# VH-VL binders against Uncharacterized protein mtre-1 (mtre-1): the designs that were tried, part 18

Target 1, 142 residues: Uncharacterized protein mtre-1 (mtre-1), of Caenorhabditis elegans (q09347)
Amino acid sequence: YHQYRELKCSTPTNSIRGGPDRAECHLVLKAEELETGRPVPTGLGCWQEDHDGEEREYCDIVCPKSHTVFISYIDQGHRACFNFITYQVEKRNDEHVLWRSGKCLNSTVNYRIGCKFDDPFETQFKSDNEIFAHLRARARRV
Key: E = the ipSAE of ESMFold2; O = the ipSAE of ESMFold2 at other seeds; V2 = 0.75 times the mean of E and O plus 0.25 times the DockQ between their complexes.

## First folded at step 8 (VH-VL; framework fv_guselkumab)

Design d1 (from b1 with heavy chain D100Y; at its last look DockQ between E and O 0.04; V2 from the best seeds 0.00; counts 0 for: pae O 15.2 > 2, placed apart)
Fold by ESMFold2 at other seeds, look of step 8:
Structure d1 (fold): chain C 142 residues (1-142), chain A 122 residues (1-122), chain B 111 residues (1-111)
Amino acid sequence: as target 1 above (142 residues)
Amino acid sequence: EVQLVQSGAEVKKPGESLKISCKGSGYSFTSHWIGWVRQMPGKGLEWMGIIYPGDSDTRYSPSFQGQVTISADKSISTAYLQWSSLKASDTAMYYCARLYYSGSYFSLFDYWGQGTLVTVSS
Amino acid sequence: QSVLTQPPSVSGAPGQRVTISCTGSSSNIGDYYDVHWYQQLPGTAPKLLIYGNSNRPSGVPDRFSGSKSGTSASLAITGLQSEDEADYYCQSYDKSLSGYVFGGGTKLTVL
């Protein structure tokens, strides 16, 4: 069973590499790879943490209990976001999050993400109301 | 507070081009998707597509893919809907609408423009 | 060819209760996608009336209510008033059509 996500991050001026302004991100939820998707409000489900003196921004990608999560494509004009260096998908219990750091925090970048599940996604959330509540609860924890 | 103000009514002939506008104010224009909805005379609402002005990412309803162009100029907080060659069947009211309810829920249109009537006739 | 089916019209006398149905399928209402409702008064743009199946935005009277069950949703209006005369649209997301879908609309007449 497959679900797809986009994480879309942009700066006010669409700077293609690190600049003075922080990018703002929003998630796009997709059940099919090539659909329009359902954009989530900007910033919802994202938060900042300090990791050994390195600032990181984490975003919940809404793939709970997924057994496989992968980034299938990254769209950026200049490479400010490098896998394992300034971004990565991390598993926290049954949740998956994408973090960004360094110049990637201040760059326009879009991620295409795939998630594979053993059961249909509808068994995790019965409505968009539940997805929204989940993301709001995540944001408030920080 | 939130306002979407559309350009005025248009009267055109078949084959002519047209670009109508939707100016957003009272909110962060670049952080919200904005969509276009058609309403044929005496008919219901039809979703045409959406755009994210922050990066111009544009998504179309399959029924309208290739029929219109949706664009935005974030420097003036304005979204556009345009035709390269109008048909009589394009006669309709066109609305722009913001996606989201003030960040509380998603997949809905919470604020609407006043509409732009487009009339295409010989 | 809307995938969300609404009755073309409903009517009621002042003070009465009416319901407007919105019937979809497993690719929209019957999935995890919420149903929203819009009111379009004569000569005006649509306005959000109900969101997330049953929630009312600020300024919408509590005589408007919504519900969802299975592949269908319903808008109920109690205590009908003459100003309720309008067109009403349900809306959801459809994964097979890759986008947003509106019902065909229901014209409410207050007798």
Scores: ipSAE 0.696, ipTM 0.897, lowest interface PAE 1.7, mean pLDDT 89
Fold by ESMFold2, look of step 8:
Structure d1 (fold): chain C 142 residues (1-142), chain A 122 residues (1-122), chain B 111 residues (1-111)
Amino acid sequence: as target 1 above (142 residues)
Amino acid sequence: EVQLVQSGAEVKKPGESLKISCKGSGYSFTSHWIGWVRQMPGKGLEWMGIIYPGDSDTRYSPSFQGQVTISADKSISTAYLQWSSLKASDTAMYYCARLYYSGSYFSLFDYWGQGTLVTVSS
Amino acid sequence: QSVLTQPPSVSGAPGQRVTISCTGSSSNIGDYYDVHWYQQLPGTAPKLLIYGNSNRPSGVPDRFSGSKSGTSASLAITGLQSEDEADYYCQSYDKSLSGYVFGGGTKLTVL
């Protein structure tokens, strides 16, 4: 069983690299790789943490209990976001989150992400409203 | 064509300083990370650190932190690896390599310089 | 010394198939990390051979292939030729070391 995600991050001006404004991200939920998908409200499921003195912004990609997660593509008009340096996917318990840091925080970038599960995703969430409620219940976002 | 051209071989004594270079061409130099890799005689490859020439953001392998200085001069599309005081154990081949910028694949070095042999002996 | 373990040497006759293993752990191969392979011909710099576990760059013959399973990766070479005699390195990222790591290398001898 598989699910797909797109994480779309944009600055107000779509600035190239390290602009003055923080990018805001929204997740796009896809059951099939080729579909347009269903957007999550901007900012929902994202939060900030300090990691060893460096600020990171984390976004829940809504792939709980997934055994395989991969970033299949990164689309950016600049080169501020680099794997393992200013972004990566991280597992937290049964959840997967994507973090960004440094100049990537102020840069427009889109990620394509794949998730593979042992059970159908619908056994965890019956509707998009349940997904949104889950994200709103996180202490950092609600 | 992407090219990384390194400075020539060096023969040095312990305690001397050294700065070797890696000049990039055929691509946007300031928009790609450049890494340095050591290969000691008869041994394998070991990552030393990386730099983003556009803003000089520099990251070191823990094993090399404080042992070398990585820098760049973006006006001449050149990255550097520098020792303030060479040791005989620094004798090795040193490669620069470009880190893949974006797309579907991560943590790979797609273009390599020809290498700079550094020999440190009394 | 390397956290990625490769056999020190492998041999095969011209035209035959060989495999080179790269054994790691959950901190480098078993999670989000791609495995890449490099060929180093004698006296030359390493060259990218396989990336993203199984993809070939333009100009690399399809007799070179890669795969990843669990915490291990494998490079397969079919139709061996004398010019394939080289050192081969796997490479990934290690979460616990916070850095790029190479396997110890495998010397391929074509008999």
Scores: ipSAE 0.041, ipTM 0.675, lowest interface PAE 7.4, mean pLDDT 85
ESMFold2 (binder alone), look of step 8: mean pLDDT 94; pTM 0.952
ESMFold2, look of step 9: ipSAE 0.007; ipTM 0.659
ESMFold2 (binder alone), look of step 9: mean pLDDT 93; pTM 0.951
ESMFold2 at other seeds, look of step 9: ipSAE 0.006; ipTM 0.515

Design d2 (from b1 with heavy chain S107N; at its last look DockQ between E and O 0.79; V2 from the best seeds 0.00; counts 0 for: pae E 2.3 > 2)
Fold by ESMFold2, look of step 8:
Structure d2 (fold): chain C 142 residues (1-142), chain A 122 residues (1-122), chain B 111 residues (1-111)
Amino acid sequence: as target 1 above (142 residues)
Amino acid sequence: EVQLVQSGAEVKKPGESLKISCKGSGYSFTSHWIGWVRQMPGKGLEWMGIIYPGDSDTRYSPSFQGQVTISADKSISTAYLQWSSLKASDTAMYYCARLDYSGSYFNLFDYWGQGTLVTVSS
Amino acid sequence: QSVLTQPPSVSGAPGQRVTISCTGSSSNIGDYYDVHWYQQLPGTAPKLLIYGNSNRPSGVPDRFSGSKSGTSASLAITGLQSEDEADYYCQSYDKSLSGYVFGGGTKLTVL
């Protein structure tokens, strides 16, 4: 069973290299790999943490209990976000998050993400309303 | 106050080009998707496509892919709908609308422009 | 032709109740995607009337209500007034068309 996500992060000036302003991110929910998708309001489901002395911004990608999560493509033009250095997908309990750090926090970048499940996604969220509520609850923790 | 203000009515001939506009104000223009909706005379609403002005990511309804161009200039908070060669069948009212949420529900158009009437006749 | 089917017209006398149906399929209205309704008064742009199946934005009278069951949704209008004479559209997302869809529209006539 598959679900697809885009995490879209952009700065006011669309800088593709690190710049002066923090990028703002939003999630696009997709049931099929190639579809328009359902955009979530900017900033919902994202928060900051200090990780071993470095700032990270985490975003919930809404793939709970997924056994396989992968970034199928990253669109950033000139590279400012580096795998394992300034971004990565991380599993926390039954959920998956994407974090960014360093120069990547101030860069325009889009991630295409795939998630695979043992059970239909509808067993986790019965409607888009439940997904939205979940993401809103995470934003309130920041 | 959120407002979407569209350019004025247009009268054109077949084969001419046209670019109509939708200016957003009262909100963060670059952080919200904008859609375009066609309404042919005496007919219903048809979704044409959406754009995210923050990075110009543009997505089209299959029915309109290749027939129009949706674009934005975020420096002036304006989205555009454009034809390279108008046909008489393009005669319609065109609305822009913000794709967003209300309460805990999303995938809706919460604010609409006043519409731009495009008339194409020989 | 829209994949969301609405009756072309409905009518009622002042003070009466009418309903407007919106019939779709598992690819759109099903139990997963929410339904929203828009009112288009004569000569004006559409305006959000009902969101998330049954919720009213501020300024919409409580005589407007919405519901969803299975692959269909319904807009109910009670206490009909002449100002309710308008076109009404349902809207959802359709996964097989990969985008947003509006119903064909329903013209409400207040007799």
Scores: ipSAE 0.586, ipTM 0.879, lowest interface PAE 2.3, mean pLDDT 89
Fold by ESMFold2 at other seeds, look of step 8:
Structure d2 (fold): chain C 142 residues (1-142), chain A 122 residues (1-122), chain B 111 residues (1-111)
Amino acid sequence: as target 1 above (142 residues)
Amino acid sequence: EVQLVQSGAEVKKPGESLKISCKGSGYSFTSHWIGWVRQMPGKGLEWMGIIYPGDSDTRYSPSFQGQVTISADKSISTAYLQWSSLKASDTAMYYCARLDYSGSYFNLFDYWGQGTLVTVSS
Amino acid sequence: QSVLTQPPSVSGAPGQRVTISCTGSSSNIGDYYDVHWYQQLPGTAPKLLIYGNSNRPSGVPDRFSGSKSGTSASLAITGLQSEDEADYYCQSYDKSLSGYVFGGGTKLTVL
């Protein structure tokens, strides 16, 4: 069973290789790989953490209990986002998040992400309302 | 206060080009998708496409793909709908609308422009 | 023909209750996709009336309510007033059309 996501990150000036401004990210939810998709409000489900002295921004990609999460394509102009160095998909408990760091935080980049499940996605969420509530709960954690 | 202000009514002949505008204010223009909706005389609403002004990512309804161009200029908080060659069947009211509701819910159009009437006749 | 089917018109006397239906399919209302409702007063742009099947934005009277069941949704208006005379549209998302879809619209006549 498949679900697809886009994580779209852009700076005010569309800086492609770092810049003075932090990129803003939002998720786009897709049931099929190439559909229009349903955009999530900018910033919802994203937060910052320090990892060994390095600032990271994490975004929940809404693939809970997925057994396989993969990035099928990365759209970036000049590379500032490198797998395992300045970004990575990471599993936390039953949740999957994408983090970015370094110059990637200040770069325009779009990720296309696929998620594979053993069970249909509707076993996790019955409606868009439940997905939104899940993402809102991230904004309220300390 | 969130506002979407559209350009004024247009009277055109078939074959002419046209670009109409939608200026957003009272919110972060680059952080919200903007959609275009057609309403033919005496008919219902038809979604044409959406654009994310932050990076100009543009997505079209299959019914309108290749028929119009949607664009944005984020430096002046303005979205555009454009025809290279108008047809009489393009006569309609055109609305811009903001996608998503102020963080309460998504996948809906929460604020609408006043509309731009486009009349195409010989 | 709209993907979401609404009756072309409904009517009711002041103070009465009316219901406007919105019928879709498993590719839209019958899936994850919620239903939203818009009111279009004569000569004006549409405005959001109900979202997420049953929620009211601030400023919308509680005599407007919405519900969703199966592949259909319903807008109910109680205590009808002459100012409620308008066109009403349901809206959802359709996975087979890969986009947003509106109902054909319902003209409400008071009286």
Scores: ipSAE 0.636, ipTM 0.870, lowest interface PAE 1.9, mean pLDDT 88
ESMFold2 (binder alone), look of step 8: mean pLDDT 92; pTM 0.943

Design d3 (from b1 with light chain Y32F; at its last look DockQ between E and O 0.83; V2 from the best seeds 0.00; counts 0 for: pae E 6.4 > 2)
Fold by ESMFold2 at other seeds, look of step 9:
Structure d3 (fold): chain C 142 residues (1-142), chain A 122 residues (1-122), chain B 111 residues (1-111)
Amino acid sequence: as target 1 above (142 residues)
Amino acid sequence: EVQLVQSGAEVKKPGESLKISCKGSGYSFTSHWIGWVRQMPGKGLEWMGIIYPGDSDTRYSPSFQGQVTISADKSISTAYLQWSSLKASDTAMYYCARLDYSGSYFSLFDYWGQGTLVTVSS
Amino acid sequence: QSVLTQPPSVSGAPGQRVTISCTGSSSNIGDFYDVHWYQQLPGTAPKLLIYGNSNRPSGVPDRFSGSKSGTSASLAITGLQSEDEADYYCQSYDKSLSGYVFGGGTKLTVL
């Protein structure tokens, strides 16, 4: 069973290679790889943490209990976002998050993400209302 | 206060071009998707497409792909709907609407413009 | 032609309860996609009335309520008032059509 996500991050000027402004990110939820998708409000499900003195922004990609998560494509007009260096998909318990750091925090970048599950996604969330509640609860947790 | 203000009514002839506008205020224009919705006379609502002004990512309903162009100018917080060659069947009310959360939810149109009546006749 | 089917009209007397149905399929309401409702008063733009199946935006009276079950959704209006006379649209997302879909609309008449 598959789910697809886009994580869309942009600065006010679409800055290249770490401009002066932080990018704001939002998730787009897709059940099929090629569909319009359902955008999540900007900033919802994203938060910041210090990791060994380095600032990181984490975004929940809403793929709980997924056994395989992969980035199928990254759209950036520059190369400030490098896998394992300034971004990575990370598993936290049964949740998957994407973090960005360094110049990637101030860069326009779009990720296309696939998630594979053993069970239909409907077994995790019965409706978009449950997805929304999940993302709202995460905001309170931080 | 969130507002979407659309350009005024238009009376056009078949074959003419047209570009109508939707100006957003009272919120971060570049951080919210904007959609266009058609309502033909006496008919219901039809989704035409959406745009994310932050990066101009534009997605169309299959029914409208290739028939209209959706664009935005984020420097003046304005989205556009345009036709290169109008048909009589384009006669309708056109609404812009914000596709966003706004303390409510996602996948819904929470604020609507007042509408732009487009009349195309010989 | 809409994939979301609504009755074309409903009516009720002041103070009564009316229900407007919205019937979809497994590619929209019958999946995890929620239903939203819009009220369009005569000569005006649509306005958000109910979101996420059952939630009311600020300023919408308690007498409006929504629910979702299986492949369908329902808008209920209790304590019907003359100002409720309007067209009502349900809206969802449809993965087969890759986009947002509206019901055909229901004209509510207050007798």
Scores: ipSAE 0.724, ipTM 0.894, lowest interface PAE 1.5, mean pLDDT 89
Fold by ESMFold2, look of step 8:
Structure d3 (fold): chain C 142 residues (1-142), chain A 122 residues (1-122), chain B 111 residues (1-111)
Amino acid sequence: as target 1 above (142 residues)
Amino acid sequence: EVQLVQSGAEVKKPGESLKISCKGSGYSFTSHWIGWVRQMPGKGLEWMGIIYPGDSDTRYSPSFQGQVTISADKSISTAYLQWSSLKASDTAMYYCARLDYSGSYFSLFDYWGQGTLVTVSS
Amino acid sequence: QSVLTQPPSVSGAPGQRVTISCTGSSSNIGDFYDVHWYQQLPGTAPKLLIYGNSNRPSGVPDRFSGSKSGTSASLAITGLQSEDEADYYCQSYDKSLSGYVFGGGTKLTVL
């Protein structure tokens, strides 16, 4: 069973190689790879944490209990986002999050993400409203 | 106060080009998707496509793919709908609308422009 | 034709109750997606009337209500007033069409 996500992060100037301004991100929900998708509000489900003295911004990608999560494509010109250095998909319990740090926080980048499940996605969320509530609670908790 | 203000009515002939506009104000224009909706005379609403002005990511309804061009100029908070060659069947009212959320629900059009009437006749 | 089917017209007398149906399928209303409703008064742009199946935005009277059951949604209007004469549209997302969809519209006539 598959789900697809886009995490779209952009700066006011669309700088690709870092810059003075923080990118703002939003998630786009897709059940099929070639869908228009359903954009969620900017910033919803994202929060900041300190990791060994460096700021990270985490975004919940809404792939709970997924056994496989992969980034199928990254749309970024001159790179400020490097896998395992300034971004990574990380599993926390049964949830998956994408974090960014360093110059990647100030860069325009789009992630295309695939998630594979053992069970239909509808066993975890019955509607988009439940996804929204999940993401809102995440932001409030942090 | 969120506003979407569209360009004025157009009277055109078949084969002419046209670009109509939708200017957003009272919100962060670059952080919200904008959609275009057609309403043919005496008919219902038809979703044409959406654009994210922050990066110009544009997505079309299959019925309108290749028929129109949706674009934006974020420096003046304006979205556009464009035809390279108008047909008489393009005669309609065209609305822009902001794709957003309310309460805990999303995927709705919360604010609408006043509409642009396009008339294509010889 | 739209995948969301509405009756072309409904009518009622002032003070009465009317309902407007929106019939979808497993690809939209009967799946994961919420239903929203819009009112289009004569000569004006559509306006958000009901969101998330049953919620009213600020400024919409509580005589407007919505519901969703199975593959169908319904808009109810009580205490009809002459200014309620308008076209009403349901809207959802359809994963088979990969996009947003509006119902065909219902013209409400206040007799």
Scores: ipSAE 0.710, ipTM 0.897, lowest interface PAE 1.6, mean pLDDT 90
ESMFold2 (binder alone), look of step 8: mean pLDDT 92; pTM 0.935
ESMFold2 at other seeds, look of step 8: ipSAE 0.635; ipTM 0.881
ESMFold2, look of step 9: ipSAE 0.686; ipTM 0.887
ESMFold2 (binder alone), look of step 9: mean pLDDT 92; pTM 0.937
ESMFold2, look of step 10: ipSAE 0.071; ipTM 0.720
ESMFold2 (binder alone), look of step 10: mean pLDDT 92; pTM 0.941
ESMFold2 at other seeds, look of step 10: ipSAE 0.311; ipTM 0.795

Design d4 (from b1 with light chain K95S; at its last look DockQ between E and O 0.04; V2 from the best seeds 0.00; counts 0 for: pae E 15.8 > 2, placed apart)
Fold by ESMFold2 at other seeds, look of step 8:
Structure d4 (fold): chain C 142 residues (1-142), chain A 122 residues (1-122), chain B 111 residues (1-111)
Amino acid sequence: as target 1 above (142 residues)
Amino acid sequence: EVQLVQSGAEVKKPGESLKISCKGSGYSFTSHWIGWVRQMPGKGLEWMGIIYPGDSDTRYSPSFQGQVTISADKSISTAYLQWSSLKASDTAMYYCARLDYSGSYFSLFDYWGQGTLVTVSS
Amino acid sequence: QSVLTQPPSVSGAPGQRVTISCTGSSSNIGDYYDVHWYQQLPGTAPKLLIYGNSNRPSGVPDRFSGSKSGTSASLAITGLQSEDEADYYCQSYDSSLSGYVFGGGTKLTVL
């Protein structure tokens, strides 16, 4: 069973090198690979943590209990966003988050993400309202 | 105080070009998707496409792909719908609508413009 | 025709209850996608009436209610009033059509 995500991060000036302005991110949820998708409100499900003195911003990608998560595509990230250095997908228990750090925090970048499940996605959420409630609860954990 | 204000009614001939506008205010324009919806005379609502003004990411309904162009100018908080060559069958009311609001999930059109009537006749 | 089917019209007397159905399929309402309802008063733009299947925005009376079951959704209006005369549209998301879909609309006439 598959789900697809886009994580879209943009700065006011569309910088790809890092700069003075923090990027704002939102998730786009897709049940099928080739669909418009359903955007999540900007900033919802994202938060900051200090990781060994380095600021990171984490975004929940809404792939709970997925057995496989992968980034299939990244645009504009090669100027400031580098895999395993300034971004990566991290598993936290049964949840998956994407973090960004360094100059990637201040860069326009778009990720395309695939998630594979053993069970249909609706076993986790019965409606879009449940997905939204999940993301609200994530924000409170910050 | 979220408002979407559309440009005025248009009367055109077949083959002419047209660009209509939708100006958003009272919210962060670059952080919300905006959609366009057609309503033909005496008919229902049809989704045409959406745009994210923050980076101009634009997505079309298959029925409208290649038929119109959706764009935005984030410096003036304005989205656009345009035709390169109008047909009589383009006669309709066109609405812009904001996709999503912060108290709910995102597949919702929470605020609508007043509409722009486009009449195409010879 | 729309992939979300609504009756073309419905009518009721003041004070009565009216329901408007919205029938979809497994690629929209029959999946986990929410249903939203819009009211379009004559000569005006649509306005949000019900969102997330059953939630009312501020200012919408509790005599309006929504529900979703299986591949269908329903809008109920109790205590019908003359100002309720309008067109009503359901709306969902459809993954097979790669986007948003509206029902064909229902004209409510208050007798």
Scores: ipSAE 0.448, ipTM 0.843, lowest interface PAE 3.1, mean pLDDT 87
Fold by ESMFold2, look of step 8:
Structure d4 (fold): chain C 142 residues (1-142), chain A 122 residues (1-122), chain B 111 residues (1-111)
Amino acid sequence: as target 1 above (142 residues)
Amino acid sequence: EVQLVQSGAEVKKPGESLKISCKGSGYSFTSHWIGWVRQMPGKGLEWMGIIYPGDSDTRYSPSFQGQVTISADKSISTAYLQWSSLKASDTAMYYCARLDYSGSYFSLFDYWGQGTLVTVSS
Amino acid sequence: QSVLTQPPSVSGAPGQRVTISCTGSSSNIGDYYDVHWYQQLPGTAPKLLIYGNSNRPSGVPDRFSGSKSGTSASLAITGLQSEDEADYYCQSYDSSLSGYVFGGGTKLTVL
């Protein structure tokens, strides 16, 4: 079973190389790869942590218990967003998060993400309201 | 270090069965898809199918569905490609390859086995 | 036959520049799917050469480069060497076929 996500991060000036403005990100939920999708409110499900002295922003991509998670495409991030240096997907317990750091935090960038599951995704969430509640609970844990 | 080691070359006659293997090491075998790719003599690469050894989820290219069986034994970190009845047209090199599922690049086969030559002749 | 179209062959003299094209469609290269390139030296397994359109794995010389535009991708090889004589394949994913697709391959001959 497949689910797709887009994580869309934008600065006010659409800078792709970093700059003075922090990007704000929102997740887009997709059941089919090429559909328009259903946006999650901006900032919901994202938080900051210090990682060995470097600031990181983590975003829950809503692929719990997924056995396969990958970033299939990263738009415009080649100037400030580098794989394993300033971004990557990380598994935390049964959840998957995408983190960004450095100049990538201040860059307009879109990620296209695929998730594969053993069971239909609907067995975990029956509505977008349940997904939003999950993301609000995530924010309280951080 | 990720490695995929395949079984040795096979010489068979039409109508015989065959099972060739691909053993993975240096990574979590049950957490990555493994694919099979055919290369006929003097020809290009053709994707045959993929399997997720963790639950045996198996997906075939339309060209190969019903022609071969892909399976895995996760207890020994090994994937398999099988024919119930070989044809002379099955003569080819067969590669296994790991699909990068957790990286930033969809559709990437990042590590390849050395290949298994299958020769089918009367 | 291939969903991705490559020229069957290309040639160049040592030190020259050659390019290998890979033409797809809106269901693969023409959307957000990455293009990867593999080198297959004579008698060997394919090896990853370029990934994510333009990235080089560790150990691949910078004379190999990749790019993607519209529904097409291109592999460029500068400073051509005799050891570059090999078959080269582009690869992507196709959403309409729900599967992995390779180009037909390009045989590079160093004259």
Scores: ipSAE 0.005, ipTM 0.490, lowest interface PAE 15.8, mean pLDDT 83
ESMFold2 (binder alone), look of step 8: mean pLDDT 91; pTM 0.936

